# VHH binders against Probable E3 ubiquitin-protein ligase HECTD4 (HECTD4): the designs that were tried, part 37

Target 1, 370 residues: Probable E3 ubiquitin-protein ligase HECTD4 (HECTD4), of Homo sapiens (Human) (q9y4d8r3627to3996)
Amino acid sequence: SGGDPTYAFNIRFTGEEVHGTSGSFRHFLWQVCKELQSSSLSLLLLCPSSAVNKNKGKYILTPSPITYGEEQLLHFLGQLLGIAIRADVPLPLDLLPSFWKTLVGEPLDPEQDLQEADILTYNYVKKFESINDETELEALCAEIASQHLATESPDSPNKPCCRFTYLTMTGEEVELCSRGRHILVAWENKDIYAAAIRSLRLRELQNVECVTAVRAGLGSIIPLQLLTMLSPLEMELRTCGLPYINLEFLKAHTMYQVGLMETDQHIEFFWGALEMFTQEELCKFIKFACNQERIPFTCPCKDGGPDTAHVPPYPMKIAPPDGTAGSPDSRYIRVETCMFMIKLPQYSSLEIMLEKLRCAIHYREDPLSG
Key: E = the ipSAE of ESMFold2; O = the ipSAE of OpenDDE; V2 = 0.75 times the mean of E and O plus 0.25 times the DockQ between their complexes.

## First folded at step 19 (VHH; framework vhh_8h63_2)

Design m1 (from g3 with G54R; at its last look DockQ between E and O 0.40; V2 from the best seeds 0.00; counts 0 for: pae E 2.5 > 2)
Fold by ESMFold2, look of step 19:
Structure m1 (fold): chain B 370 residues (1-370), chain A 119 residues (1-119)
Amino acid sequence: as target 1 above (370 residues)
Amino acid sequence: ELQLVESGGGLVQAGGSLTVSCAASGFTFSSYWMGWSRQAPGKERELVAAISTRGRTYYADTVKGRFTISRDNAKNTLYLQMNSLKPEDTAMYYCAKGHYDIFTGPDYWGQGTQVTVSG
C-alpha cells in the first residue's frame, strides 16, 4: 500500500537481511573500527579532559589540517556509521558528545562542550575571566610562568607575561589573532584573550572540514537531511550503542533452545554468575558470545515496532552442548558467534558456572570459537 | 484500518497563511514519525516537513522559516502551519506515516489536500 517513498534518498545497499545474522560481518566492523582508532592513522584523538579522568576513553576527530587521504578515510568512517544503522550493528567507537552534536548539526555549547572536551583549558580561561584588577593579572601570569606557559615581557624582562598564542589540542602553538605572537595580554584585552582561546577550542571541536567529510560518507548511505530529527544522543545510540551492558534487557531477549527452560538450575546459575560480573567482564562476555564489544539496546518491539522483530544479534540463544560425554563440570562453554548461541553445559553449581564463564572470557578471547 | 485524512487546503493569496491538518487512525500514532509531502503538477513528490516521536523536526530548505509542523498525540492529529505562502507552494499536500525507524521512508500516504496560492 504505502510503498512509494517521497525521500530523495533511495540509497541502494545490501539491506538488513544480508548482514543481520553474520558473525563475520560483525567481526569485520569491529576490526575496521579498531584500525580507525589506531594511533598510526591519527584520525581520532583522545579528548584532552581524559588526562584528568574526565570523559576517560572518549575520542574526538583530530583537529588538524586534512590531507586527501585523511579526507577519504573520514568519508569511509561516515559510510561505516551509515552501515551500522542499516545493519543494526553498533560500532565500538567512543566519541565525545561534541562529535555527535556536530554530526547532526546541533550547535556546540561554549561552556559545556569545552568543559567536556578540555577541562584544563576551560579552567585556564575561567582564571582570566575571574580576575578583577591588574595586580591579579600579574599574579596569574606569575603562576602561569611557574608552569612554563608564559613568557617574559619585552618591556620588563623580569615580569611574566602571556601573548595571544595558545596550544592546539595536538600540541602546536598557534596565534590567536593576526600577529598574536607580538600582542601581550594586558588588563585591557584579557577578556578578548580568554574569548580567543574559547574560539580556538570551539573551532577545533566543530572541526568543519573533518565533519563535512564524515557527513558526506554518511549521506551516501542514509538520508542526511533527516539528522535534524535526531538528538546527538539518539544518533550515538543508533550507531554505536553504549559500552554498558544491560543484563535485564539481555535476559528479556534471550531464547532457550528446545529442552531448556529459564527455570532450569544451570540456567539460573548462568544468570546468577553474570549478575556477579563487572561491566568490563560483561563486555568481554559479549565479545566471546557474539564477537561484538557492544550490542544494541533498542528493540523495535519496545519502540512500537512489530512484536516479531528482533534487532541482530538478538535473540541470544542458550543451547545444550553438542555431546554428552563426561561430566558436565569438565566441559568448556562453546559458542556460535554468528548465531549469538551459547552451548552451555549443565554445570552443578554457581561457583563452577562462574569459573567456567570467567575462563571463557579471559582465556578464550577467540572470536572463531565453536 | 489505517487511515490518514487531510483537511484545511484551499485557495490563498500570496503572502497569506494556511493550516492543514491530518487525522490519523488505525495505528499507534505516537510511535511513528510523521510528515508532510507535496506534489505540484509535473513535479516529483517532495518531503517538506517531518516530526519525530519526540518532537524534533525537519524542514526542506524551500519552506524553512515559513512552515511549522506539529503533532498532537492525544488527538492523533498532525498539523502544518504555512505562513508567507508563495505561488511555488501550490501543490497537493499529503500526510505521511513514517516507519518506527526514521531512516526508513514513509509506510503510508493520505489522499491529500490541495493548496493553491495565487498572485
Scores: ipSAE 0.396, ipTM 0.796, lowest interface PAE 2.5, mean pLDDT 81
Fold by OpenDDE, look of step 19:
Structure m1 (fold): chain B 370 residues (1-370), chain A 119 residues (1-119)
Amino acid sequence: as target 1 above (370 residues)
Amino acid sequence: ELQLVESGGGLVQAGGSLTVSCAASGFTFSSYWMGWSRQAPGKERELVAAISTRGRTYYADTVKGRFTISRDNAKNTLYLQMNSLKPEDTAMYYCAKGHYDIFTGPDYWGQGTQVTVSG
């Protein structure tokens, strides 16, 4: 709230390619993304629709004037996107489709993108657009007044009316035109009123200033002209991957080490346990195993390429534990995050496997393990 | 076996037009972005145009507005229509197969077709 962010990020590239081969590096990116989404920074906010369970958990760039510090952070965000692309490390960001459209330079859809971002405003606008006569307008204004969004007409103190003002996404009341506070919504100008609100919200979603900063950062890592090759969705997938874990895909691409086989009893327990996991638990598992929450969308197998062309640390590897001392059921699961390798004891039951896995993903976060 | 075979190169006068083609085989053509790279003597190979699986296009600034890349998936063929050719466009033109996306660059090139523009 109003304070200049004190975080200064400076990424210097010495001409070397950034590879996501380090577990610590992947963890770093994860932490940065979490920080960027934190409430302490005003860079991102939940889209208004999230308040009514539409696009829940999706963020947009805050449509507010940018301070110098914020500009630098947005530039950094752009760089992170570039790094994600270069290193094939998916970022745990949940940004609304409108962001990706603006990032790649695709125009927003005044209907779809508005509805997705702010369904309440969308419905509000549609009400004004759908009225057929002055009587309906009066009724609508009365309804709005009952919700404390309308004021009384100076000419008719008992007649509720709207003015050419509206709330920004940040909750500030703004005039929709010059002296809008003094202009009443009437039958003759209701369409202008609706259009003005739509325009306001679209401008906020476009967020030219913030996107420019992000693009500048991104452009410092990759040629921006190449973005023309990607759809907004493709850009999202390329930078953030899928927000869910496809267990079948993971299983199909898992390598077994030191003589282990998919048919081994404890391996079957392993996959059985993961099948019982929620998506949240699966994400935590991936985080535990390789220090990222998401699996890259780019898979050579999906594109018809050879399996050997996976970008490190993929594919996931399962190996026996180090050493042979003690009962397998007393041992803990260990990981080499840099290799996406799970050291898996031969647990004697599915129940034990499940317990040990849950313990590992909830209580044993070790960002330096790989 | 993966193959990219370019054709259509030749000598053309400045201001002229030329279309080069690339016949692809040995892979699922429609599943990859395709591009054209060129290499002039003493210069590095550069991507001049690319087309995605969905038909989105990229053009280098040097060829933008003059060159048009297109693809026919049914024929496994890539095209580059070159208009308003300049002497600086003289180069070996290579058909390029994409790997994952445009950021990863091509992973395979054809033998190339020579384009020479006389001043």
Scores: ipSAE 0.667, ipTM 0.873, lowest interface PAE 0.7, mean pLDDT 89
ESMFold2 (binder alone), look of step 19: mean pLDDT 87; pTM 0.873

Design m2 (from g3 with T28D; at its last look DockQ between E and O 0.51; V2 from the best seeds 0.00; counts 0 for: pae E 3.3 > 2)
Fold by OpenDDE, look of step 19:
Structure m2 (fold): chain B 370 residues (1-370), chain A 119 residues (1-119)
Amino acid sequence: as target 1 above (370 residues)
Amino acid sequence: ELQLVESGGGLVQAGGSLTVSCAASGFDFSSYWMGWSRQAPGKERELVAAISTGGRTYYADTVKGRFTISRDNAKNTLYLQMNSLKPEDTAMYYCAKGHYDIFTGPDYWGQGTQVTVSG
């Protein structure tokens, strides 16, 4: 594994309330999350299933011994989760369900969570669990040998056999028991072998040491006892929101300023253009407009509350551009990220609107730079 | 109009048991987490128990193992079974309606029911 992290984050809170009203603050959180997911820190690892297009893009905590520096970063991650909750700023993190289960203290499912995290290992284990006799075991071992996962038996050099070793998620070969390297998988112990592999993966997914650090950070911001109220999914949604943009929801909650109406032609072009956007483009649009990639899952209106109860910067606002000089079609879209406000020129066509929006989200990715 | 009406409070001896109830109306009861808060004289109001829409529960450390929160969605009623009561449990007990999640705290309370535990 890589060296110790060279930097640590220290978050100091002034006062009891954390607000996500600053565009810069939201951008900061976004950047930090990107850094934490970077390969340079090695704190997060793509789940093994990702390699075979199962749960693609989902991360787990790296199941390895952690240094002091790494522990501090994990603590910081916990704090970020807490900040996300308090400030109602969804974090752009894609973590596997098993992480959220461990975070809230829910036991892992030895079948489901294993299958989700490492489908190859899951299938491997299932093969051993499903054999009915020694002949089938021999055949299985032969198959595994052909894939270079088995070794020759010392007692039968011509007979492929597995040993009580397996690869960790980080690619290290480990013994599944004391002197496992010298213990051959046989009919009598095949179930123990399978169980040992399952146990290894579950321990890696539980990642008690890393989760403890994360929880400690989280606990510095919110009472951990309250986590008992949340399911793993609820915790994920509360901290990270939805990984997609619900355009209908966004539209339904948009406020129009300075006399603009939803029925205005250029406003119709605006929504028409967004309807043509991919989810990636929509995420970039949200980032452009308010410096976060995701919309908070929590909404007062979902529970029958008034729209006015939204946490800033919500809801999205559309306003006319500053000044009236020049042709609208020559103007650029501007945003006030702190208020989630889009200053939208009266573009003369859907095509122009689309072009201008795409330009804004692709070429002006950092609203703070403009 | 949203209403939370508590009942069942009273005087009880230390070590005794009491059940308080809250009748909810004016909102979709089943869609919100509900809780019980209490306020003792000279102290701040504190959440002592909560129950999610899915039946997950929270208990403050001070009441854990002694109190049980439950809900009947068909009756729009919240319950708090209090066992092994202590003088320290003496407080006005308020039914609390949740808003969003448990971290945001309640957004509405009933008028409360007085629970007094004599030593």
Scores: ipSAE 0.713, ipTM 0.891, lowest interface PAE 0.7, mean pLDDT 89
Fold by ESMFold2, look of step 19:
Structure m2 (fold): chain B 370 residues (1-370), chain A 119 residues (1-119)
Amino acid sequence: as target 1 above (370 residues)
Amino acid sequence: ELQLVESGGGLVQAGGSLTVSCAASGFDFSSYWMGWSRQAPGKERELVAAISTGGRTYYADTVKGRFTISRDNAKNTLYLQMNSLKPEDTAMYYCAKGHYDIFTGPDYWGQGTQVTVSG
């Protein structure tokens, strides 16, 4: 049995097959992901750092006690992640790195992950950790009070105070220790106060109950034990694809239909125009070209591996336009989104190519399918 | 030519320890996950341990806590440290090269090295 590669793995997947390249199925998954990220479900919370434009649009699992119904939806989210892996269909989910760490079992970094998720709390904690004497503590408490109502200390009306309480990520005030509402922050306990806030946030990010539900759903589709082999980034890439458009990677894996070569002048104009695009414009281009927010990313040849002849499962294709109508410069760019195919006229200049591409991604919102 | 050459097997007393190694050649060793599989007579081959390109590991439940997999990318060598060995660990141990896709499983095997645990 020297050449028998798979029989040492007896992993069970779901019995239903998934059509990973169907345009209708991809759109269904897109719709579901948008609904899961909607505020009406309360399953995903925009990370608190978004309040100061850090990681804007990135979500975490809402850190609160969950209902049975919410547990079922998180289980379903786990199933979607597994389906994305099996079908190689990138999901348009925008989740923080801390989520991916908890999913694969990597420990959270008490500095980096707190900073990424809730920079305001991180900065608040760092202020208490960095003060050197009681005078600095009093000044810090005064600064904090200036961001609240003026009369916040019944014991000393002219002296602002902090107590061993803090707001959860969902806005609930909680005690940081037993009887915390009655314990003032003082020089002697300031480091305990700071550590307690860190602990609160790290527990919220770890979110054991919610992650357990997601992992249970994922485990119904892929073997959970293999997650120990993946980095958080690798897991994100396998489920959600590239969060940005790597133009050199796209170019390297683009196929040219019969009669076209990468060195053709209008093909060079095409890539030259895309090189001038911002990431926002490139993302709009991908949506125009294949009706997805992200491109698939499963090809090992990305790193120049031994299987360099491997064809990606969902490559971009460039084809000549249909028909023989008039001047190429008078034609519009057309796409077959289900096939990730660009029907590209032989435009006569880079300027015209750029104009036509920008028109297609900004002016035409519903690319033709077929 | 892709080759995986195992060594270090032998006879060991129950409760003892043994290290097997695998010399790899003919491919970019650092670019692939690697693993150890074993097969006892009359039983199916099973993946015992695996290690990713970045050093992340997997262990079968039957060996977790007793076996340690490691790799030396400079020497293109894979290791399996086996401690607290049991008679049930008696098997031919095969070095395995993984697919680029971890969920596909191994795609190449060495000749194997015999490990026999007495007692």
Scores: ipSAE 0.302, ipTM 0.731, lowest interface PAE 3.3, mean pLDDT 80
ESMFold2 (binder alone), look of step 19: mean pLDDT 85; pTM 0.856

Design m3 (from g3 with G98D; at its last look DockQ between E and O 0.36; V2 from the best seeds 0.00; counts 0 for: pae E 14.0 > 2)
Fold by ESMFold2, look of step 19:
Structure m3 (fold): chain B 370 residues (1-370), chain A 119 residues (1-119)
Amino acid sequence: as target 1 above (370 residues)
Amino acid sequence: ELQLVESGGGLVQAGGSLTVSCAASGFTFSSYWMGWSRQAPGKERELVAAISTGGRTYYADTVKGRFTISRDNAKNTLYLQMNSLKPEDTAMYYCAKDHYDIFTGPDYWGQGTQVTVSG
């Protein structure tokens, strides 16, 4: 009961702003959503596909048994979703479509949702589904065994992928069936093995216990019948909105580090290039620069000066690159996403700035990327 | 003091269209979610549509694509445009205030307006 460490996150909403200002309320919501998506709470997990640049920066509910405190935090998340709907104030949450499907009760697609959440496991499963004979199975298992040994301590026993075990999204080895540690994958059961892994991941994405807690919190704010009126996409829209970048606001809330000035030539090229971007390109830039799809478009600061209070993630900071090696035009734009800091080379023209920015936000097209 | 007055109901042929409206008074209309519910004889009252203070709309599956809810905050008036009407849409249509009330139970309901679809 009393003294619960998650107590500070149990917020109630009465249809009015918490302290009477829209900027203060939005700042509070931004900070809360940032904390909910932080690894320090372990409430949300970056989807595994993010590690290979698919759905980078998108989260799912961490699929693990929950403590009472985690249940309270998930209940609070549900309340935030409900408050967002009632107040028409979008939350800056970057959640995978599978979360929205489970929230409204839409079935997960065993191909699409797995691929979006965990492309590595998806590809692993597809390898077993696509082999044609027992010699291919033997070769696949040998390949997997050699890769597993190379990535673990020499003192660890070789754990061939050929047993009915797999790692959960949180890194725990689990049996795929009763006594799975004692069952070898063989030609006659390879499809059952692949299906069991797919089933494990889908159960982790469905995450019934955690979603139930979120629904309970949502239901305390909004009648749950509303969920039957919304598709997954509509629920996301009503709670988190679409990414939108107000470029004039962004420019007004940008600081220039270490003697840089807005009138410097490459800074003018930078803003000129962003003025040529579509909203889609601007959203990708923001994702690149601060790992968020949504940023505020208001704050209590008048003109974004260095001495005024900014709502996070503002201000954006432009700084010189680390080091001076090589021609500026051959260097890449680097960022420190936690600080919303752009380490911008002194590119010699608008054309080069535009090329480099587009490369950075798209990481160049790669025909080998599926 | 608080008042919700529905109007615009009537008889219409199947496949036809009808607009019902709700005049609101006695409260700050723009500060509240508004909605429409309906009740056919012998059936439970069902939510048809809702609209937020910012104009976001929500629809029951039975009317999606056929019905459109809207509000005019300057006139304190709520509307429901009903197209492609079916005999199953025959019901008393009620205007309600606050989305919480219209989903779980009404604090404030109008007297309703009858919509009858023949054919």
Scores: ipSAE 0.000, ipTM 0.309, lowest interface PAE 14.0, mean pLDDT 78
Fold by OpenDDE, look of step 19:
Structure m3 (fold): chain B 370 residues (1-370), chain A 119 residues (1-119)
Amino acid sequence: as target 1 above (370 residues)
Amino acid sequence: ELQLVESGGGLVQAGGSLTVSCAASGFTFSSYWMGWSRQAPGKERELVAAISTGGRTYYADTVKGRFTISRDNAKNTLYLQMNSLKPEDTAMYYCAKDHYDIFTGPDYWGQGTQVTVSG
């Protein structure tokens, strides 16, 4: 934690194949992703729209010049994406669609992607694009001035006006053209002004420099040609899965061991309890059980493959607890994370099951087994 | 010695179906990504489908919804079920082991099996 942006990570494969069978390995990936999304590294930035509850919690690559260290970290991020694909371990990353588009080489939509990433800028641009005459422009400038985004015109000190400058996503004021600070927005050039802002934001979202580093890392793990086979959404789903837990899917892909049956009373309590869980709690449960916050979105069976070819550590397994000593209600839930196996005591009620599960996900440390 | 032996190719009418297979030997099949590439006359070889060690599948847009890649690790065999075949699908189909070896190994393909779709 608290990594220095100048510190570079390198993944070296020493003749061992990458696979997601180890619980500790999955936990490692989880921790790394958490660190990458932390403010300490400044590699990822919450999208501006997040500030106004649009695409809340979604990140983009920080649109700033990068140091060598940062480049290496971005390379590492690319490697992580590759490892996720190869090992079939979904990463707990929340990246905006524009990131995935740029990663796979799909052009950004100047309307949709801008609106998704920075709704305020989008609306700002739209205001300039929608005015019909000079009077409306003046009114708009007055409005902007009231919000401290406009300056006084040198030619008309009492007339608020905009200049050909705008703020980057990182908060730096930049000129939109040569000597933009000295160019006033007028009726004749308002469309150029709007276009320039849009262009700035799209360049930031494209982030060619950072994406190049990410792609280089990715390319060191998987053939980049694979990207041409995937839509942005597919790429996201294949690397990060869905940010929510489909409980029905989980249940449908659960195996019961040592004579347990889905119809057993305590098993019904188990699923009943999970149905009461929030998505956050479900994520914590999955983390507890297999050291992942997310489960794979894709299953070979869904893709027309055999039902038996599940991605490790799938399927989830429920087994009896070890040993028979003591009252079931006094026992704790145990897990083998490497196998995604839950050793579940025969708790006597739904209430007890719920309590024990919540205790396991909130108050117990993640087992680093496997 | 690493070997990939493709089979199942042939002549098929447009709209028809065909399954090609690849028998793998000389390596731990279950530990590697596998794929199918094809090369049409005068064209570059292109990846059409891939399958991860975990069974996740990937398809080129040109074959999505029509082709299905699968693997049987117990038999060390890779499959490509091709449905709704088109004349444009005519090519030599190659079985590929890990299109990109993370251990700096070269791409490895079999000898290929010819698939011809008549219009």
Scores: ipSAE 0.015, ipTM 0.299, lowest interface PAE 8.1, mean pLDDT 85
ESMFold2 (binder alone), look of step 19: mean pLDDT 83; pTM 0.835

